# Designs tried in a protein design chat: VHH binders against p49116. Part 229

Target 1, 238 residues: p49116
Amino acid sequence: EGPLLSDTHVTFKLTMPSPMPEYLNVHYICESASRLLFLSMHWARSIPAFQALGQDCNTSLVRACWNELFTLGLAQCAQVMSLSTILAAIVNHLQNSIQEDKLSGDRIKQVMEHIWKLQEFCNSMAKLDIDGYEYAYLKAIVLFSPDHPGLTSTSQIEKFQEKAQMELQDYVQKTYSEDTYRLARILVRLPALRLMSSNITEELFFTGLIGNVSIDSIIPYILKMETAEYNGQITGAS

## First folded at step 15 (VHH)

Design ll30 (framework vhh_enristomig)
Fold by ESMFold2-Fast, scan of step 15:
Structure ll30 (fold): chain B 238 residues (1-238), chain A 118 residues (1-118)
Amino acid sequence: as target 1 above (238 residues)
Amino acid sequence: EVQLLESGGGEVQPGGSLRLSCAASGFTFDDYAIAWYRQAPGKQREWVSTISWSGDTNYAESVKGRFTISRDNAKNTLYLQMSSLRAEDTAVYYCARSQGTWLPRDYWGQGTLVTVKP
């Protein structure tokens, strides 16, 4: 009956690791990305509608959409993260991998296409000057996506998505009343999120020098984390 | 292969101080986040503090201002400096490794007992 999101859900503050290394490395990138992932999970976990879905359903939902949430988070936090600098470092690493014959040309092409899609997405969001309320509702729209394969309770999820869409429309029409087509320009950006591979996101941001971890294994861990540990380790969300 | 060995536990009076150590071997210590957990008799395991590979620290609310986590990368050792100890701090203290601050813990030490007795 009340609104899907409260003012508390608009707050999304990422605190970057310190000290910043002299040269960007995989450890710094992984720590930064993990903080953003954790902040995104904390944001989702705090929504009453999300909790109302029950533990099994809400875990499956987040496992299906984490890459879309993460990508929206990258766009929202691009300045704080110096995302352009991180992406440049990744590109430099990829060029060195081609030179050293460590990766196939086909794989590098896929990864470079992903980086270009990500840059285009972040640039479009920046040019639209998406505000905190708009980001919160866009994240809610992608979180409550009923159309992922294997989900249960799809009717309830669809109702929450429709509620998010309606509340975003009300906000934009009230706040940006003289910009008749703003909502349409914002919403047309969302389909691009589905074109970005979660496997490539994982490879770019979550591959450590010491081995790989699956984001699928991390998500249930974060969602079930002891409340005191969860709260104590929240990055920039107070 | 990977080993975490806690030491420094013992008996201490309320208001006292104690320093725990965790000696790490079998991996590149500098690349990992390491955390302290504790388990008191009859209670569930409780997170105490985490230090990232870069030195960023986080603390459970119950220990903020009393405990300090630190690392010595040259010695591959994690420390927990405990001050103003209370009876409620009596527990077996464990160190645990993670590939990042927000990532699952993959290896655990065997623990060291801290007893706060009047």
Scores: ipSAE 0.111, ipTM 0.547, lowest interface PAE 5.8, mean pLDDT 85

Design ll31 (framework vhh_enristomig)
Fold by ESMFold2-Fast, scan of step 15:
Structure ll31 (fold): chain B 238 residues (1-238), chain A 118 residues (1-118)
Amino acid sequence: as target 1 above (238 residues)
Amino acid sequence: EVQLLESGGGEVQPGGSLRLSCAASGFTFDDYAIAWYRQAPGKQREWVSTISWSGDTNYAESVKGRFTISRDNAKNTLYLQMSSLRAEDTAVYYCARSQGTYMPRDYWGQGTLVTVKP
């Protein structure tokens, strides 16, 4: 059997909405986030091992891990997105909500803790100077997680996860041969992704959609999108 | 209420041009992505083109270079300029609204028929 990922799976290029508004608003943030989510789903869907699991398993798998994939995508595309600027705009929006007595103290604490965890994660990845190949395999490791409740085909999923881990190890050992502990430093970052709430991610980045469309409904829509349509939308954005 | 009303369809000869319009009402037009879809007789509905709220455009491979999507936010109107029309472009053309380029479509127009006659 050949490698889990090909060189085509290393390319992960986010195109931001144009033009950027003078003042960031929920529509710009939501469109930017939805583009990243779509790019992440398109990336996952292109993996032959992922397709081999079948549509029902694919949908369940992505529903379980979309927040981890999205957060890895935020870290990878932080500069392209000007993520620090987006987070500052979200914080300003939250500060306005606090002043208008719209959020409880407990909810404010949860949301701010989430933002701090996200910032810390992105900073740690930047510090490690994670390359495109490493990001591709980290995404594959979180995608092929066999331990989410309700999953079927868990033996096959575990096999693909182990293959991702093995191929990442081979890459890191060959590319960063002098840094004996690099792989360990990279892998210990992953548990933090599961501590971040998908509900809070949805609230922060998909505010314009909350109440009308949920991420749980968007995921099947994207995964079932006709191949010609989603290829046109991902590659033709100008 | 949200409404999308297509117009501009008709009969045209191969190689001809036609401009479709979609008049939007009942929502803040500027905040939404809007797409053109078509359904040919005996076929499933297929995506043609999308324009984001910011004006970014995407096209199906089959229409690239021949069709141009545009929006006039002052008029709350979406356009599809079609050129070099072929028999296989014969379809009912629909406009559809979404809260973002990659989000599910939530409102659809009634459609306008385009017939390319040899």
Scores: ipSAE 0.330, ipTM 0.691, lowest interface PAE 3.7, mean pLDDT 87

Design ll32 (framework vhh_enristomig)
Fold by ESMFold2-Fast, scan of step 15:
Structure ll32 (fold): chain B 238 residues (1-238), chain A 118 residues (1-118)
Amino acid sequence: as target 1 above (238 residues)
Amino acid sequence: EVQLLESGGGEVQPGGSLRLSCAASGFTFDDYAIAWYRQAPGKQREWVSTISWSGDTNYAESVKGRFTISRDNAKNTLYLQMSSLRAEDTAVYYCARSQGTYIPRDYWGQGTLVTVKP
């Protein structure tokens, strides 16, 4: 019994690298993105239901949905990140690459379409004025997706997703009682997350990574991090 | 060839202080996060502190207020200033490199032994 999420799961506070450089570079963007990815995984890891599924299932769930969680985090933290400034810098770099013939026109088109979809998503969430509780439940609905290949506890995952949906409905009906259609307007935004390519998200935000380091290596690293290290990392910087 | 070389370990009494150094070579030091880890005999390796490429710091709860991590980019050197040392701080201390604060460590030093004797 008890709720799937507690008030502690509403708190989602991103601390940005300081100082912000006058000219954005791949290292600043990558560090900012990895902090958001860590915060998203910290959030997931703190959920008792998530922990109850076991380490192998947890890794599989996050590998399947990290892009959706990350995109929700970008929308929620857009102001703190100055996301519009980061995206403008990426666009300027891509336009310069066209002029210098360093990238194919087809690839640039794919990346630009991704950026436009991301901007549209973040703008729609901002216009709806999605609050911290609503973001927490949307993330939970995405996280507890029972239809990913290789999962061993699909019935339990589905029950947690249904619980997230029920608690979101209860919250919205109580808090926004005058707005009968708010829940429908929020939920209809979720399918757009599936239109974002995880490969393009990785290229845009994690371009600073070199060699064999990828999102696929970062996810198990963070999820398997020992409790003391994990707590030290999350409690913050000086 | 990436190299990380720790130094400054030794024997100290409880309440004492030591400064550890980690000399880096073979890469652009300024672009990387560097962390301190420690391993006591018969125990798993544990994280102590991380400093980002921009100088942001994080600490394990057990060392907060007692240890200070810092970097000197001009000297390609990482430091760990340890004060108010306890018997529980006895361990081999390692520095480790990563491409970001939350990115997996890719290179490790050989370690330096710190022994806090009652």
Scores: ipSAE 0.438, ipTM 0.746, lowest interface PAE 2.4, mean pLDDT 87

Design ll33 (framework vhh_enristomig)
Fold by ESMFold2-Fast, scan of step 15:
Structure ll33 (fold): chain B 238 residues (1-238), chain A 118 residues (1-118)
Amino acid sequence: as target 1 above (238 residues)
Amino acid sequence: EVQLLESGGGEVQPGGSLRLSCAASGFTFDDYAIAWYRQAPGKQREWVSTISWSGDTNYAESVKGRFTISRDNAKNTLYLQMSSLRAEDTAVYYCARSQGTYFPRDYWGQGTLVTVKP
């Protein structure tokens, strides 16, 4: 019936920690990433279709796709975050870690490969000049993925995904009428998101977390946060 | 989810020996350096020993020559063989997975208490 996403659900504004340090450190990177994660999850829970699936399904969906949502968010907010500078700093420190013998050469290569895949993804999205509406619908397609193991309500999730695909198609055809194959070029970028390890993303961007707290363990808590609490996490207030 | 479970603590007489174990799960054990830390009552947590992914070992000066760190990659288990124990070695001993200087997040076990008593 009505559209899956409203104009309000298309807005995605990341507020960065301020001021940016002269030299990037793990705390700044972790706080920036945490704000993006909180923004991404707040965005998801604001969608009426998502709310209609119920709490258990919502938790399962976000646990399955948070890395894909986060990576799309990194691409969308790459300029605001100065992501290329962050990734360059991480690469430099990883190369120095070879001398520390704390991580195996194979693990360092896996992490470096993940960074290269992330850079390639962000560069492809930038080259395609993906706009805010396109990002919103790509995130919706990823969020409403019916093919994750253990999901209930898979037929309803699939219907929401198909609705997202339909609305994205309508938008692209109307807005970029001169580029007949734009939608295909955009959609073929999505499979790359599933090749990126959530464990490596957690290691790179959430390494400032204290103790054995995992992203998987905090997802249910973030999804249940009040709007004021979400805003506090996004802006670093409270 | 990364988990580290320490065991082997207990009470021992001065000059005695204990072997601590740390069972790891939720990650590829042989890709990481793993360390032992300890915390005595009312004191800050102190580094004891680290074994690299390649098997190279380092020790705090206070335990050098008395403690031996080792790993069994087939069993995903870290060990600390403690000998010539002193009253000052009384502490809760923690297993930690390290990721290098840039990545300061350590995954910690629950700890195991070692008490050296006369």
Scores: ipSAE 0.249, ipTM 0.671, lowest interface PAE 4.0, mean pLDDT 87

Design ll34 (framework vhh_enristomig)
Fold by ESMFold2-Fast, scan of step 15:
Structure ll34 (fold): chain B 238 residues (1-238), chain A 118 residues (1-118)
Amino acid sequence: as target 1 above (238 residues)
Amino acid sequence: EVQLLESGGGEVQPGGSLRLSCAASGFTFDDYAIAWYRQAPGKQREWVSTISWSGDTNYAESVKGRFTISRDNAKNTLYLQMSSLRAEDTAVYYCARSQGTYVPRDYWGQGTLVTVKP
């Protein structure tokens, strides 16, 4: 019966690859994105409720929602990442691909619309001045989504999501007591996360990966990482 | 073809030092993360250290302050400088390649044996 999240779950510190190159390249962007993905997985793994679901359910859950967690992480860490600079570099690369006729017009439109939606989302979160507690609970709400196809233990997942929603409500009403509509303004941002394609996110941020390597292979690798390796990576990333 | 070849293993006394090398060929070394793993007799393979393409390093808690991972991109070579060696460091040491620090390893070397005498 304790709270779903503790103060330790509010901490979300991204360490960027050093040094940042003068001209951004796919390897720098991919390593930065991989660090954010790892930090997001680390955050999820540290939640007792998440651990209680069991390894197979945990992997399926994160495979279903990684793009939503990743996008929330991009918004939360936008300043640390210099996200606007990364997005500008991606746009420049896409414009070069258009000139070289490497992509279809329809695909380019889809990718540019995704970038626009991502920028709008991050700007909305910045304007709302979402704090660390609010980000932690929003991540918990999207993590404990019972409505993804193929999930087991959906009743338990739903209970954890409801608990996250209630704790966020209690926090916002207490901390921002004078702003009656703050919770509503925050929650209406969440549906936009599901309108952003995970395939396009992978193409934009993980294009440095080649062959059969994909996010679908990375997620179980991180979640099932041996304890000493996992702890070593967390210590270095902090 | 991608190849990773470890060398520098041998027998050493407790408190001694060794430097392991991993010679890489068949790929653009600068673009990949490379890691050291070890496997002691009768135990599972365990991670020791990783260096990213940009030079960022991570270490297993058991080797922090004693081991240093480094790379020489001009020579396509990875190094592991080991100091203050202990009996529990006795293992076959492997280098492994990945497309990033948090990406599954795709190629492994054959290993080099390090024996720390009691």
Scores: ipSAE 0.481, ipTM 0.778, lowest interface PAE 2.2, mean pLDDT 89

Design ll35 (framework vhh_enristomig)
Fold by ESMFold2-Fast, scan of step 15:
Structure ll35 (fold): chain B 238 residues (1-238), chain A 118 residues (1-118)
Amino acid sequence: as target 1 above (238 residues)
Amino acid sequence: EVQLLESGGGEVQPGGSLRLSCAASGFTFDDYAIAWYRQAPGKQREWVSTISWSGDTNYAESVKGRFTISRDNAKNTLYLQMSSLRAEDTAVYYCARSYSTYLPRDYWGQGTLVTVKP
């Protein structure tokens, strides 16, 4: 029984749209987020264990956890994305919406709280100096989550999650042998991902989506993308 | 009404060149990613190339180095410059629109036929 993830699954390189505009706009943010979402789906598709679960299970798992994968990707790629600059632009837009009475105070409060939770999560991951192997296994733990409502055949999913947890433990113990409590510090960060609303993430980063196009529709599109198109997108961007 | 109209198809000998155009109307062309797809007789439609609203390009492996996608935002027109054409490039070529290079296509043209005669 070989490892759940190979070295190829550790590589996670986001190529940003160029040039970055002086003032961030909906198109730049949506394109950046779409690239990260695509990269995250590409990563999941390449895992043999994931492929073994079958197409229907794959779609259900990713629909359930895309926000967690996306948020981990935001944290991992925060520097490449200039995420702090993107979030500042979003906050500025929200403050202008308050001034113009375009959004309710309650909705603005929810969105602002989401942004602060996201920023805190990314800051905690940066402070812990999470490496590429650790990110890959954290993504695997959230991907192979057996506890989402509506999933079938959850025993196999749980087995893959446990395998991911065991391999993360083995990696951390070997690589950070001097820090006995590192794994615990990393794992206690994961519950925060479940506290972030996928609907608010979609509103913030995918606001340019056309009506009737939702993340629920995008996920099957990417997962079922023809192999040549899929490979062209991943290797040919910029 | 959103419209995409392909032109420039025709018959060409192997090793030849051909330039396809896609004229867009009914929307703000500059805001959208536009892609080329093709469908050979009796086969599934396959992706050829995409250009983002910002000008970033992607290509199918089979056409890299032979095809060049470009856009002229002033003319609301997409181009596909095809060179070193092969019999396998024979297909109806379609232009398709999406908000992002990675998102589903929402509008399609009627296609233009390219025939590469062995």
Scores: ipSAE 0.249, ipTM 0.617, lowest interface PAE 3.7, mean pLDDT 86

Design ll36 (framework vhh_enristomig)
Fold by ESMFold2-Fast, scan of step 15:
Structure ll36 (fold): chain B 238 residues (1-238), chain A 118 residues (1-118)
Amino acid sequence: as target 1 above (238 residues)
Amino acid sequence: EVQLLESGGGEVQPGGSLRLSCAASGFTFDDYAIAWYRQAPGKQREWVSTISWSGDTNYAESVKGRFTISRDNAKNTLYLQMSSLRAEDTAVYYCARSHSTYLPRDYWGQGTLVTVKP
């Protein structure tokens, strides 16, 4: 059986688009977010347990949890992304939309509440100084969630989630032996991910998409990519 | 109407060089990522290279060091400079557009044939 995750699954390096524009625009934000989403899906695809569930189950799992994985990725890569700068640009755009009367006050309130929740989540993870191993196991816990509607193989998914939880516990107890309550502080932050609206995440970070291009269409496309293309794209810019 | 038109294909000897072009029209070229794909006879279509709207590039392992993707935003044109060509590079080469480097391609060109023969 062996461990659910190996050291190779801890590495999570985001390469940002270059050069950064003088003024942030929807295309820069969308490219940055798309790279993070791609990196997150590449990470999931590399897990043998994930591969063992089969293509249909893999697609259903990722469609159900991509927003949770994406949000964990935002927290992990917040400094590399200059996430605070991106969020400030989004807030500025929303304030301009209020002045131009283009968005309803209710919608703006929902979006601002989402941004606040996202900032609170990222700040809490930063204050805990969550390391790469902890992020990898938190991602595994949300990936192998058996409680999404319509899933098959739910008993096997639950087994993988429990394995992820056990391995995280072993890691934290060994690495942070003096902090007996660290695991509990980390785990109580996970439920907040499910309060994040995937529709609002898509609107904030993927506004550059037009027509029929949506995250729902992107997921099966990326998961069905040939390994060589997948690996070639993830090796970063020359 | 969005259109991508490839050109520059032809016959070349092993070890030779060739430059492909993809002329884009009907959209703001500067805002999109563009990729090169190829399909050899009897094989599945394979990815070759992608360039983002900002100029970041990615390459398939089989072409790294031999091919260079570039864009000229003033001319709305994408290029693929191919060098040290091998018989295995024989294929129809396609240009494809996407909103981002890692997103599905939404428009494809008709392709241009590259044949590497002695």
Scores: ipSAE 0.433, ipTM 0.741, lowest interface PAE 2.6, mean pLDDT 88

Design ll37 (framework vhh_enristomig)
Fold by ESMFold2-Fast, scan of step 15:
Structure ll37 (fold): chain B 238 residues (1-238), chain A 118 residues (1-118)
Amino acid sequence: as target 1 above (238 residues)
Amino acid sequence: EVQLLESGGGEVQPGGSLRLSCAASGFTFDDYAIAWYRQAPGKQREWVSTISWSGDTNYAESVKGRFTISRDNAKNTLYLQMSSLRAEDTAVYYCARSQSTYMPRDYWGQGTLVTVKP
């Protein structure tokens, strides 16, 4: 059936909202994060192996791993997003909340630890100089994770994950032939993604959501979106 | 109370132009993305165009180059300028609100009918 990913799956171009405000606000951060999430889901939808699993499995799979995909996307797009500036603005907001006694010390500690883990992850990926092909395969490995509770078709998912791992190995050995241990250094970064709280990611990046609207509800909406609407929104900023 | 009210529909000849408006009330208009959708008789609703709170625009391929979406934040109004109209553009046109471009639409207008008659 050919390779799991084609050259089209390597392209991952995030278009940021314009103009950038002088001071970051919840709407700018939420719009930027939503664009990245949408781009990540568009990327997943374009994979033939993913399509072959069927809509119910696709929805369950993305619901289980969206935070890992999103975090990999943050690392890959850190420069275009000015992620360090966004995180600095969030830290500044937290410091102001401490002074105003608006948040509990326990909550502030949890959020700050999450930001530190995120920064550490992004720094490690930058230090390794992960390229576009490597990011595509790492996303495929986390997408096709068979070990989330409640998943069906786990044997098929595991097969696709193993295929992603093998193709990443072939790519790295060919492209970075003099760095014998590069693949091991890359793969050992992945367990850290499971330590990122999806609830804290929602709070940091999707604060603009109203009431009970959550990423969990948005995922099936985007995955079941009409093809023309989906393509129109992803392919063009005017 | 969030409300969206479309207007500007009517009958037009092929190749003609029409401007639709959507008047918004009950929320801070500037903070929301708003989209145009349409539904032709006997067909499912289809997306036409979206404008983000920051002014970024997207269009369905079938209307690209012919329709222009815009917003007037001072008037809390969304517009759809339609040009080079075709028989297949005949539909009821709806505006819909969302927190951002890619979020689910939470409020919908009642629609305005556009009929392109030869």
Scores: ipSAE 0.364, ipTM 0.711, lowest interface PAE 3.3, mean pLDDT 87

Design ll38 (framework vhh_enristomig)
Fold by ESMFold2-Fast, scan of step 15:
Structure ll38 (fold): chain B 238 residues (1-238), chain A 118 residues (1-118)
Amino acid sequence: as target 1 above (238 residues)
Amino acid sequence: EVQLLESGGGEVQPGGSLRLSCAASGFTFDDYAIAWYRQAPGKQREWVSTISWSGDTNYAESVKGRFTISRDNAKNTLYLQMSSLRAEDTAVYYCARSYGTYMPRDYWGQGTLVTVKP
């Protein structure tokens, strides 16, 4: 068998909505977030091992790990997104909501704690100077998690996760040969992704969704998207 | 009531041009992404182009360089400027609404027929 990921899986290019408004609004934030979510699902969908698991397993895996993939994507694309500016806008909105007595102090605290955890994660990844290959393999490790409830084919998923771990180890040992402990420093960051609430992520970045549209509806929609529409979306804005 | 109403379809010669319009009512037009789809006789519905609420555009490879999607928020109207038309562009053209470029489409128009005569 060949490698789990090819060089094409290392490329992760986010195109932001244009123009950026002077004052950020829920529509700009939601469009930006949905583009990153789409790019993350496009990345997963393109992996041969992922396709081999079948459509139902693919949907279950992405529904279970989208928040982890999304958070890794936020860290990788933090500069392109001006993530610090987006988070500052969200914080400003929350402070205005408490002044107008629209949100409870407990809710504000939960959301602020989530934002802090997100910032700490992104800062730790930036400090480690995680490269594109490392991000690709970290995404593969979280994607091929066999321990989510309700999964079938868990043995095959575990095999793909182990392959991702081994290929990451080989890459890091070859590329950063003098930094014996780099892999350990990278891997100890991953458990933090599971401590971040997907419900709070959805509220922060996707609160602009209208009607009955939700992440549950977006994920299967994108995974089942017709080839022509799917390819058109990944080519970016013209 | 949300409505999308397509117009501008008709018969054209190969190499000709045509502009389609989609008039929107019953919602805040500038908050939504709007897409053009088409369905040719005997074929599945095919995505043609999407424009985001911010004006970012995406195109199917088959129409790239020939079609231009645009919006006029003041008029609540979506446009598709079609040029260098080919026989394979013959289809009923539909506009569809979604919240965001990658979101499921929630409302569809009734369509407008474009026929490119060989």
Scores: ipSAE 0.308, ipTM 0.673, lowest interface PAE 3.4, mean pLDDT 87

Design ll39 (framework vhh_enristomig)
Fold by ESMFold2-Fast, scan of step 15:
Structure ll39 (fold): chain B 238 residues (1-238), chain A 118 residues (1-118)
Amino acid sequence: as target 1 above (238 residues)
Amino acid sequence: EVQLLESGGGEVQPGGSLRLSCAASGFTFDHYAIAWYRQAPGKQREWVSTISWSGDTNYAESVKGRFTISRDNAKNTLYLQMSSLRAEDTAVYYCARSQGTYLPRDYWGQGTLVTVKP
């Protein structure tokens, strides 16, 4: 039995759309977000333990946790994305919508609270200076969550989650040996991910979609994509 | 109302070149990603290349360095410049539309046949 994650699973490199527009627009934000979502799903699909659970279980797991994986990805890639600039543009748009009476005050409040929670999460991760190994194991912990409703094979999923937790502990103890409470500070951040609404994340970052295209349709599409096409698209940059 | 129409296919000898076109109508072309796919006789459909609305390009490993995808937003037209053609490039070539590079394709063209033979 080898480690849950290899060094290849630590590499998480987001390539942003080019060129960056002079003023941010919904198409740029949506393309950026969909690239991060695809990269996150590519990361998950590459894990042997994940593959071993089978396609139906894989789809159920990712549908349950995509918002948590996406949010961890936003925090990890915040600098590459210029996430603070994107969020500022979204806030400006929402403030204009309030003035023009286009959205209900209650809905705007929910969305602004979500943005605040997201900013707090990303700031806390930055303050802790979470490294690439730590992000990989945190993503594995949220991916292999056995407690989502409707899951089967929960004992196997729990085993993989425990393995992720153990390997994270070993890494942190070895790398940050003088910081006795680092692991606890990192792990206490994870529950906040479940308090963020996936519906609001979809509204903020995937607003450029028209008609019936939703995260629920995107996830099965990507997970069921033929392996050569899937790999070709992720590595297709010249 | 949305239409994609491929053209430029034909017969060519190994090592030759062809330029395929995909004419788009019925939508705001510069807001969409467009991709090329191909299907050889007796084979499954294979992704070839995608260009984002902003001009970012991706290519299948089998065509890297030989094919170039481009778009002309003023003409609502997508291009695929094919060079150093091989027998294995023989296929019907299709263009397909999506709202983003990794999002599901919602409209497909009718295809144009490329035959590479001596």
Scores: ipSAE 0.391, ipTM 0.732, lowest interface PAE 2.5, mean pLDDT 87

